# Ledger of designs, part 29: miniprotein binders against 7-carboxy-7-deazaguanine synthase (queE)

Target 1, 235 residues: 7-carboxy-7-deazaguanine synthase (queE), of Hyperthermus butylicus (a2bj90)
Amino acid sequence: MSRSARRKTSALNTVLRVVEVFASIQGEGPFTGTYSVFVRLAGCNLRCPFCDTRYAWSLEAGKPLGVEELVEEIARYEPSLVVITGGEPLLQRHPLNSLVEGLESLGLRVQLETNGILPAPARDEQLWRVYHVVSPKDVPVRVPGAKLHPSWVDYARATGRAWFKFLVANEQHVREVAEYVAKLGIPRSRVYIMPLTPEKLDMKELLELHSRIASLAVKWRLNFSPRLHLLVQLP
Short names: E, the ipSAE of ESMFold2; O, the ipSAE of OpenDDE; V2, 0.75 times the mean of E and O plus 0.25 times the DockQ between their complexes.

## First folded at step 21 (miniprotein)

Design n4 (from z2 with A11S L27K E57M K85Q K91T; at its last look DockQ between E and O 0.05; V2 from the best seeds 0.00; counts 0 for: pae O 5.8 > 1.5, placed apart)
Fold by ESMFold2, look of step 21:
Structure n4 (fold): chain B 235 residues (1-235), chain A 93 residues (1-93)
Amino acid sequence: as target 1 above (235 residues)
Amino acid sequence: SKIYVQIFFESDDPEELKKALEELIKKAKELGAKVEYFIEGNRVWIIIEGLSEEVAMKIAEEALKLAEEYGLEVEVMIMKWKNGQYVWIYTEK
């Protein structure tokens, strides 16, 4: 069987449970401002009280879509970045690696968003070569069972393709993050602090919170992540 | 309003982990709850929903009892939708 035909047959036999696919701007982390297509996968191993994508918690929220169809749909948007998010995308690791293979074959840049509970990619996975934004839920608000898998720090050091993003509401939270990343040996250049936004903020309050957290980022010499999509009212 | 119970088990003994998981799932289903769980190595995350606060507390207590009986590390949380957000109404380790 030809190399092309063999690969297409393999890709057609894998599916992902997908909640939504849409174009928007990456509003968080190192790629903030990039025209992106978001692929939200169903299922999460956590129930965080501050989650703003609760509709993706259950695997039943997603519909099964073939990897080839997903690649075609994503490519139609002509994205500058493909953001794979969820729930927790690594719960669907095997078909996710197939999706990454398809996207990379088209030269599309891929970023994964993960809570970091499941292990980092192995060297022989397609996920090894994509960018990762890891958002531990172990600090400052400790969600049960949310401990960061130690392989993520090793992965970040080995590849330079992972960043760590933390939700914070005040300076005590920032202090806790700083202590945490120092103990794990995560360099400050790889750390983002981001406003932990209550659902009921008006725009003035949202801007004030951004200003306060940004000032703390400067004070503590950490990177600042906005929640840009909230500021500009995009999904 | 929705109530969630999240339970985390960890053990060096996968057979005891499996037994505790099976017993907890059975009890939750007998009480009419929907159960999802995720396994990675020697760790299990269990999410239970569709409960009253009273039943959620009983399941949390059962999880703690099972962890003691089987020698598991355990973390338990109950959260409730209240005034436009989820809040923690119970946590134990």
Scores: ipSAE 0.526, ipTM 0.807, lowest interface PAE 2.1, mean pLDDT 89
Fold by OpenDDE base, look of step 21:
Structure n4 (fold): chain B 235 residues (1-235), chain A 93 residues (1-93)
Amino acid sequence: as target 1 above (235 residues)
Amino acid sequence: SKIYVQIFFESDDPEELKKALEELIKKAKELGAKVEYFIEGNRVWIIIEGLSEEVAMKIAEEALKLAEEYGLEVEVMIMKWKNGQYVWIYTEK
């Protein structure tokens, strides 16, 4: 009678601190327009002055949820995509790999949003298989400590499952992005520029800003990301 | 492995905020740490790359002490690279 050593998966690998779970339309990046369930994880390694989710900065802002329970909750929405976001999701890397495993077992597609400071997934991680939208905060907005980890460039080349989304307010920012991605050897086809929106724009100002930044995207031969959820007044 | 201390100070008194920042930067440099900071109105965000866990803890303790001394709101976090991820090894508010 061979004692099957049940590897006690440490409780730490099965619990996520979650701020919120909600269904909406993906408003940003390569999956814009996709019906998605958003999982906002708690905790961030940055304090960006332009952050619209400041309530998620603390790990304590999230409730502990079991991975299995969270998979069941997500599955009830019948999403076309699961978007893992938050502060910085990769701060909860171990239970996040377990979440991805559970979601993929149900045939659900997963997209991660990350600031790119932490290393890209390794080949042995479940996270290796998902889509990633990396949003560097060192260019053009120059948040201290927000340097892109070089492994994301390698991951993008190896898998084709990464895109880079940059917040921009003007043409100088777009120039800085173009120079930065050229220096790193990131193909322009993988680069998105998105409007940097102040907290209190009216709809007219928001549309004008989108128009200006979209025109700059065309001029500089970069992809444009809207903030579609803001334009259509969804979460 | 890299260790990072993140400190947030908040105060409506810009002079007290500035003094605390300057003292913390001085302390971090004396310990051989690299300091980056960002000032936004009444809030300061400081990132310190520590040489060791011991240095990181000393910086965190100094930040808490300075917050008490100058009447600041403070948040302190220490992150360490361990087993293929960054882990929070200390948090205080």
Scores: ipSAE 0.019, ipTM 0.367, lowest interface PAE 5.8, mean pLDDT 88
ESMFold2 (binder alone), look of step 21: mean pLDDT 81; pTM 0.788

Design n5 (from z18 with V80T R85Q; at its last look DockQ between E and O 0.04; V2 from the best seeds 0.00; counts 0 for: pae E 7.6 > 1.5, placed apart)
Fold by ESMFold2, look of step 21:
Structure n5 (fold): chain B 235 residues (1-235), chain A 93 residues (1-93)
Amino acid sequence: as target 1 above (235 residues)
Amino acid sequence: SKIYVQIFFESDDPEELKKALEELIKKAKELGAKVEYFIEGNRVWIIIEGLSEEVAEKIAEEALKLAEEYGLEVEVMIMTWKNGQYIWIRIEK
């Protein structure tokens, strides 16, 4: 990349690489059950073995869409929540801030899903006022290259607009999460544990896993997140 | 910075996946590399680190050879980690 070739675009001309836009329910975390429009952005800085959306890993998987066009498309769904996901949405941070500005100008509520490797929003970013569900991949699942940026804890304290969601398969994982969040000073009211679901489970296995992880959440006094969309077979 | 080789093997035959994985682990250990792997259904995800570029190339070649031998779908990525991102050196199928 050359510094001499860099160009700045206005917010009206800002472009995002978008894999898909669709309506469904938010199946995970604190907004579970909300009628939502999902915007899946291309590009990811992780290669998790349990990723459900490998097709979004490459930045080239997305089509370029103008922010203004995208805002109009999203608004036509009349969503209760707009969920920005991906890949890792913060890889497209600049145009993402423009999208957030457009959505908020229409009074639309926005939630971002992130693996937390890139820093939390600065106070002067449009993303500062958005809800964030941060899913660190370094504990307990230990995905190579994953590391929660410490600014997310500071952001959560300053704004109250971030929650932390961890994939777990068993009680040892839950113990690791509990130790990790205690060390970082993350209050348990902001912590969700969620079943680490293998790619192929029948409904009985899925329900048993949900039951076991939910029981552990109660035992360890943490919030439980389902994977509701899997239980009700929605995208 | 560190060099990583990430390998995905896919097949509907779990015995072929197991054989290829075992041979790849053996080769990587002979070359002094550290191997981690995960098996989920018909997929194996393998991460190998602690590599020179020459060793990474040898491991990538072995992975492609094993995929052909056992009839597996394969993707091999050679990468380094810098500034919160993988920097792609090469992707082979």
Scores: ipSAE 0.014, ipTM 0.307, lowest interface PAE 7.6, mean pLDDT 85
Fold by OpenDDE base, look of step 21:
Structure n5 (fold): chain B 235 residues (1-235), chain A 93 residues (1-93)
Amino acid sequence: as target 1 above (235 residues)
Amino acid sequence: SKIYVQIFFESDDPEELKKALEELIKKAKELGAKVEYFIEGNRVWIIIEGLSEEVAEKIAEEALKLAEEYGLEVEVMIMTWKNGQYIWIRIEK
């Protein structure tokens, strides 16, 4: 009778610090318009001056939730996509791999939102299998330390499961993005530009900004990401 | 005004990086600031919150000094909440 060594998964790999879980429409990137459950993780290695989720910056802003409980909560929404976002989700990399394993076991599709500072998933991680939208903060907005980890370019080439989303306010920013992705050898088909929005735009100003940035996307032959949730007044 | 200072250090010497981090944390705590930090490989992000303009400047100066002393790459951002928005100053060395 061989004693099956139950690998005690350390308690550290089974708990996430979660700010919020909610259902909405994915408003941004390649999955825009998808009915999604958003899991906003706590903690960020940046303090972007334009961040709209500043309440998620501290790890203490999140409540500890078990991975199994969180999988059950997500599954009740019957989502077409699970979006893992937050501050920076990859700060909780170990329990995040366990979450992805649980979600994939239910046949749920997962998309990660990341600032791209931390290394891309390795082949032995559950995160290797999911979709990634990488949002660099070094170009054009130049947040300190926001340099894209080079492994994301390699991951994008190897898997085809990564896209790069850049915040832009004007044509100079779009130029800088075009030069940056060309230098890194990122295909334009994987690049999205998105409006950099101040906190307090009215709907008219927001639409005008979207129009300007969308026109620049066409001019520069880049994909456009709306902020659809803001336009339709969803979370 | 609510002020934040974000500091980034980079070095291939983890001991020098650690010393600079420890000294900066000590200085920030002596000034009564809240400090968070994240370490990944040769990179450190330090976030300091709840500052006056004077304290933010002193922390930025200390970060630049420590970077010079320990041979680190350094980037500093001072973020000030004014009139319903953040104003920021970036320092690179």
Scores: ipSAE 0.368, ipTM 0.754, lowest interface PAE 1.6, mean pLDDT 90
ESMFold2 (binder alone), look of step 21: mean pLDDT 81; pTM 0.790

## First folded at step 22 (miniprotein)

Design m1 (from z2 with K93E; at its last read DockQ between E and O 0.63; V2 from the best seeds 0.76)
Fold by ESMFold2, last read:
Structure m1 (fold): chain B 235 residues (1-235), chain A 93 residues (1-93)
Amino acid sequence: as target 1 above (235 residues)
Amino acid sequence: SKIYVQIFFEADDPEELKKALEELIKLAKELGAKVEYFIEGNRVWIIIEGLSEEVAEKIAEEALKLAEEYGLEVEVMIMKWKNGKYVWIYKEE
């Protein structure tokens, strides 16, 4: 098979349904503060009561984009990090692996955000080599079918490229998260707790919530994640 | 206001999952609801919307009955948009 023929065949079968592409700062988790391009993929297998990106729930919300075109668009931003998010990006696993291949060929660093209910990457997937921030949706509020797939803990252990992030509103939630991660054998160094921000908060209320959750992170010896983009009013 | 019924089925036998899913889709469409579903291995996530509270309860009850009939593990949640946020209730067998 010629190089041109392989490229043509890949392009025809590799399309992502994309809601938006934009530059901002990664505001959450281990890469907080990094100049990033966000790629929000359409479709989610959950309808979480606390989701703030409901417009990405349906697969039909995305527009079809070819992987090669998307790689070129992303590269023009000159990002320090490419954040693939959504809905749930792993619903589009096959073309997502193609996107990762294209981004890696340009030396771009990639992070995936996932609810973790579909299996972690296999060793022969392009996704094996990228970073993952996993946000389980079965604690503290359990959404139907949101059980974390056990392969994510194995993947984190084998590669060191996954972290687990939990929305919490109070100490009871933090206690539940701590019990959950201990039971699953997730080391504290891989766990982030992050403020669950209800309704539109003014800046003072937002800072107070951050302070309370950060204090709980210290008390429980867990990592703290801000929602930095909210504090600095970026998308 | 918007109402969602979220149903999760899991079983050892994917044929039983398929049968339960097909019956639930048929009922939801007959009642004028929209259905979206996702399958992975022996697990199914089903999301139903565009319905009243009465229809949501009927669909939730049918999901529980189908799970018993076909020997499935099941989780069901009804959630409704109210006063600027979603509120929810679990439906149990």
Scores: ipSAE 0.732, ipTM 0.882, lowest interface PAE 1.1, mean pLDDT 90
Fold by OpenDDE base, fold request of step 23:
Structure m1 (fold): chain B 235 residues (1-235), chain A 93 residues (1-93)
Amino acid sequence: as target 1 above (235 residues)
Amino acid sequence: SKIYVQIFFEADDPEELKKALEELIKLAKELGAKVEYFIEGNRVWIIIEGLSEEVAEKIAEEALKLAEEYGLEVEVMIMKWKNGKYVWIYKEE
């Protein structure tokens, strides 16, 4: 392989399509309340009707950013956690591994948000070392093509660095999640249920929804994820 | 209103998957639709935007025919913006 081919392959793995970078509080999942820098990557292989980040769906919605530049930008915020989210971050898997390597070299903790459709990290990937919150889109609301890749269950068992976060609106959804995770052999301690928030809830309706879903989490012996950022009016 | 067609194909043979993808991309372009696609091994996600409801139905029907012709697993939806939300107007799993 010519020196030119190696330079082209190295250059392709060093640029991410990024929608936004911002500091906030992690509002969801096991890291709720953590001061975090969010890196929202562009592009998603799904069109979920309930998606709250529709502006990240197209790869064209992101700007190209170098991994090194992005690491420096993130580091300036002095985050307690770096949250990589998007549409689907694993669509940019190669430069994402380079980003993770850069962030870990600075001692930064990294958490990925993924739809779980693409394969879990392999042992030789930098992504193997980070935390993952997998948000399946096949249960309880079945999005076509959203079948959870089975390797995420294996990754969760092997590493203990994965959690599964499900969007639920009612007790039937919670039942379906409980049956699904039982069938897959996912431990309940790794399962979060989170309110499926319609557009245009007021704060009272949002709190009432949180209360209902939290009560169902206790009843079904599942973890509860708030949407804390919505409750405290942060990004 | 915005309309999306989302198509998922899975195949044992990646070459048959590629043929079906190429035909569907061609059709969508001929109909003036925007196409995005993502390939991961023997799986592909195809997203088509900028359609009328009639054109979306034609694309969904063609995706099902291509799946039958090429022996693919297929999942299809049509999603439409209605009353301040997206709703499925068609779904096959």
Scores: ipSAE 0.867, ipTM 0.944, lowest interface PAE 0.6, mean pLDDT 93
ESMFold2, look of step 22: ipSAE 0.698; ipTM 0.872
ESMFold2 (binder alone), look of step 22: mean pLDDT 79; pTM 0.771
OpenDDE base, look of step 22: ipSAE 0.850; ipTM 0.939
ESMFold2, fold request of step 23: ipSAE 0.723, 0.686, 0.702; ipTM 0.878, 0.862, 0.874
ESMFold2 (binder alone), fold request of step 23: mean pLDDT 80, 81, 80; pTM 0.785, 0.789, 0.785
OpenDDE base, fold request of step 23: ipSAE 0.863, 0.854; ipTM 0.942, 0.939
ESMFold2, last read: ipSAE 0.707, 0.703; ipTM 0.875, 0.870
ESMFold2 (binder alone), last read: mean pLDDT 79, 80, 80; pTM 0.779, 0.785, 0.786
OpenDDE base, last read: ipSAE 0.863, 0.853, 0.863; ipTM 0.942, 0.939, 0.942

Design m2 (from z6 with K93E; at its last look DockQ between E and O 0.64; V2 from the best seeds 0.00; counts 0 for: pae E 3.3 > 1.5)
Fold by OpenDDE base, look of step 22:
Structure m2 (fold): chain B 235 residues (1-235), chain A 93 residues (1-93)
Amino acid sequence: as target 1 above (235 residues)
Amino acid sequence: SKIYVQIFFEADDPEELKKALEELIKLAKELGAKVEYFIEGNRVWIIIEGLSEEVAEKIAEEALKLAEEYGLEVEVMIMKWKNGKYVWIRVEE
């Protein structure tokens, strides 16, 4: 009778600064339509003019939450995907690796949203195993210091678990994205363009914008990401 | 209305980067601005929340001077809340 040594999960005594936890449908990128729990982390190294989650910019906007407690909270939703987002989640890299370990131990799939400025996961990190949607902020609108870390291209090639999502408003933006991905050697099959939505669009204008950007995606042979949550009026 | 100065420095020598960061933090505190910064290797992202346009301009000008003095790559942007949106101005040399 071999006693399965319960590996004492090292006390996940790591704390995350969390803005919010909620269940919704993933509205963006390769996992669009997936029933997901969103974990919005606090703190960002950028102040993008077009940011839709400005309330998450300060680390002080987040409450300290233990990784174990957070894993239990997430698990109660029975999600098909856990989406880690925020300001910039990789600013909390150490406790984030512990969170991923906890979630994967329950068989939960994890997707990270990142600005791609900080280094991609190394092979020894728990983050290496998850999916990543990288949203560069240097193209088409250049935010200071938003240059994509080159390790994300290497990670994408090595693992096939990364995609790149760009905010675009017009055909000039799509051209700049196409030139950028060609220069960096990002595979076009991993590139998504998504509508850059101004704060004040009605549903008609939102649909018209989606139609225009989707048509440009086809023309430029890029993937299209909707903002599905906005279209269906979910969080 | 919130005014942000976003500064990015990159250097070959992390010690020169640190000196420039320390001077900029000092200036921002003297001007009563809130400072956040993030360091990764030879790169730093500095976010200063200023109280006025004048404070933001002074901080931006000093960031450019520090970059010249310490031989840093620099990017500076002033971001101002106007008419229900952020307007940004790149401070170019």
Scores: ipSAE 0.761, ipTM 0.906, lowest interface PAE 0.7, mean pLDDT 92
Fold by ESMFold2, look of step 22:
Structure m2 (fold): chain B 235 residues (1-235), chain A 93 residues (1-93)
Amino acid sequence: as target 1 above (235 residues)
Amino acid sequence: SKIYVQIFFEADDPEELKKALEELIKLAKELGAKVEYFIEGNRVWIIIEGLSEEVAEKIAEEALKLAEEYGLEVEVMIMKWKNGKYVWIRVEE
């Protein structure tokens, strides 16, 4: 029996603070359109003005759930992808690695959504092998202390399992994103720009914004992310 | 309707960081605030809530004083969530 096997066993009896578990379509980033189960973890180290999941900010918003119980609940949905989101999921890194271990033992594909402030996974973490969509919050609107940890760029290069996604509303924002990613050495093939919706928009306004941002993505040679779940009115 | 103070400290010396954090937590608790924080290496993020505007300003001022005293980089933001909008104030030293 190896250290790896012992580590798996020790992790499966821990607790996560979970706000909600639900099935839907991944509406953003490289896995857009995938039938997914979302696990929204409680707690965030930021209070971004444009956040639309504010109900997940406090650690107290989450119900404590055992990792083993959670794995079983997720598996019953038969997902094509498990999306771990929140708040900021990496605030619960230790039990999160336990959850990933359980999900991967069942052959389930996992994607993490993170603001990238905390370091990228180490090689010996279960999180090393999952996919990551990193959304830095110091550009285009600066949030204090939201600087992307430089290990995410190294991680993306070493593994090919991380992408960087930015909310933008106009070309000035896209220019700022382009300058940011160039400074950090993030290749444009790993960059997504996505429509920023500062307030709820009607469907016409939402489509017009998608059209404008998609056109800018083409112009600036960046990937475009829709907010597909909003367009098709799913959670 | 709700007020948050977000404080970020960064230091070359983790001992100075810890001292500043402990003093700030003590003040916030004495003032009846809820405190959450996270430490990563030489950085800490502190979120304080359940405050009046006057108490939030006092805590922000103390954070700036502690950063000066212990030689820390600091960023402070007071947020008020009102009518769907934040009032954002960024302070650097």
Scores: ipSAE 0.317, ipTM 0.624, lowest interface PAE 3.3, mean pLDDT 87
ESMFold2 (binder alone), look of step 22: mean pLDDT 80; pTM 0.785

Design m3 (from z8 with K90R I91V K93E; at its last look DockQ between E and O 0.92; V2 from the best seeds 0.00; counts 0 for: pae E 1.503 > 1.5)
Fold by OpenDDE base, look of step 22:
Structure m3 (fold): chain B 235 residues (1-235), chain A 93 residues (1-93)
Amino acid sequence: as target 1 above (235 residues)
Amino acid sequence: SKIYVQIFFEADDPEELKKALEELIKLAKELGAKVEYFIEGNRVWIIIEGLSEEVAEKIAEEALKLAEEYGLEVEVMIMVWKNGKYIWIRVEE
């Protein structure tokens, strides 16, 4: 009679401020093409002029949602990946660790999107176990205070579960990214460049921009991230 | 039209950082601006919203003065919504 020790799920009485939850295809980074549930958290420590999710900047833009309820909502979509994004998800680090614990208990894979300003996960955090796509905001367009926390480089080396995604518009931006990653000792195999999309591109202009940036990725020996969701007109 | 002032401070002493933050919070409140701030160790990110361009410049100037007074590293930016985009102005020393 094996007593299955019901691990008391510590009452996940932690609350997240959530802007939206939706299912789509991951359009960006190493998991491009993956059927995903997106959890967009509210609040950001930056105001990037090029941000495409400006509506998530204020903590007040999010509704309070219990971690348990959120886990149940996510699980109903039967996702291949849970993408936690937002403004800056790590501003809600404590309840976010509880969310990750809940999702992992269901066997769900988790990927975090972060600006990399706040410290990387420590070994004792649930966040240590998940995948991270870090999007620095200090290069090529330097947003004030957007300096990458050095612990992300250490985390990437220790775990192999981090990638770095840079927004680029031209070859000068790609050069600056290449110099930056070399200076910080970020492995090139973990670096993605992605098109910086201005507002109001038509589909032809969007494709032309993707083609240009992809060609630069090859030239500079970097990985390319599409904005696949924009190309296929998904959320 | 939304105007933001973004201020970043970094200090060797977190107490000096806190003094500068408290003064900026006070100034923002006196000016009727919304202030949000995030502290992590010896770093703070301050976002001030709901300003005129003139008030934004005054806050940016005060942030630079406070950085000098308290011996802080500082980065300041003013963002102004114009013509369907944010225009970004770095306030350099």
Scores: ipSAE 0.809, ipTM 0.922, lowest interface PAE 0.7, mean pLDDT 93
Fold by ESMFold2, look of step 22:
Structure m3 (fold): chain B 235 residues (1-235), chain A 93 residues (1-93)
Amino acid sequence: as target 1 above (235 residues)
Amino acid sequence: SKIYVQIFFEADDPEELKKALEELIKLAKELGAKVEYFIEGNRVWIIIEGLSEEVAEKIAEEALKLAEEYGLEVEVMIMVWKNGKYIWIRVEE
């Protein structure tokens, strides 16, 4: 070490395939409104028709970045929250745990966004201690192989660090979500419904959709998530 | 236009899963399709980028036949990019 105190990371040569790193506002879910740095990892095990980040589908879309370098880059933004998203971040589980270790050593709060198909974190993983927003693709439209791994409900109950977020366009979708979460034993307090926005929606239409889905959230006693970044035109 | 075939297999016997996967990859490559897949335990997700609707349908049909042959659970969906959106068709039977 030089004269400067510097926190060590757990990995010298661990690499993640990263599509982009950028600062913005977390626009969705329980941390809506938080100044965040987004780390979009490459690769997804699904091809969802409604995906809005299709450019991250292939593992080849990402550039290799060392975990230590990535931690340093993230820290320069001085974020209030680090959002790890993608594709499906758990496809890069091992180096992802190293990234989380580095971020936690700096006291940075971390949230993971996942489709929940791969198992929830084990107690001995660094990912055990971060926040998770799980977006199952079982409902309202079932994507092949999109069954939520049952460990996520257990994890949420054991830790209080997971929430479940669903894209909906209408009341029939909300009914299907309500039935789904009831069957899985997911408490309503952990469930968010969020507007399924068509591509190229103008601002008036976007607000009208938000109003309709928010009203349904109240009617069905579920939490509402906006897509705030779309409303305020941030990435 | 871009066409994707998304296939999911699940089996109790990982050896049967592996055999079905290998045969499907071989067919897809013979037909000039690009294949990406992910294996976790007794589950596999296969994404095949078809060159035409005919190729996509042939691959989907073969996936169903392989699932029957090897006793696998299977889900198949064809996605086609048309008029600025994906149109999808779940394939059964």
Scores: ipSAE 0.632, ipTM 0.836, lowest interface PAE 1.5, mean pLDDT 89
ESMFold2 (binder alone), look of step 22: mean pLDDT 79; pTM 0.762

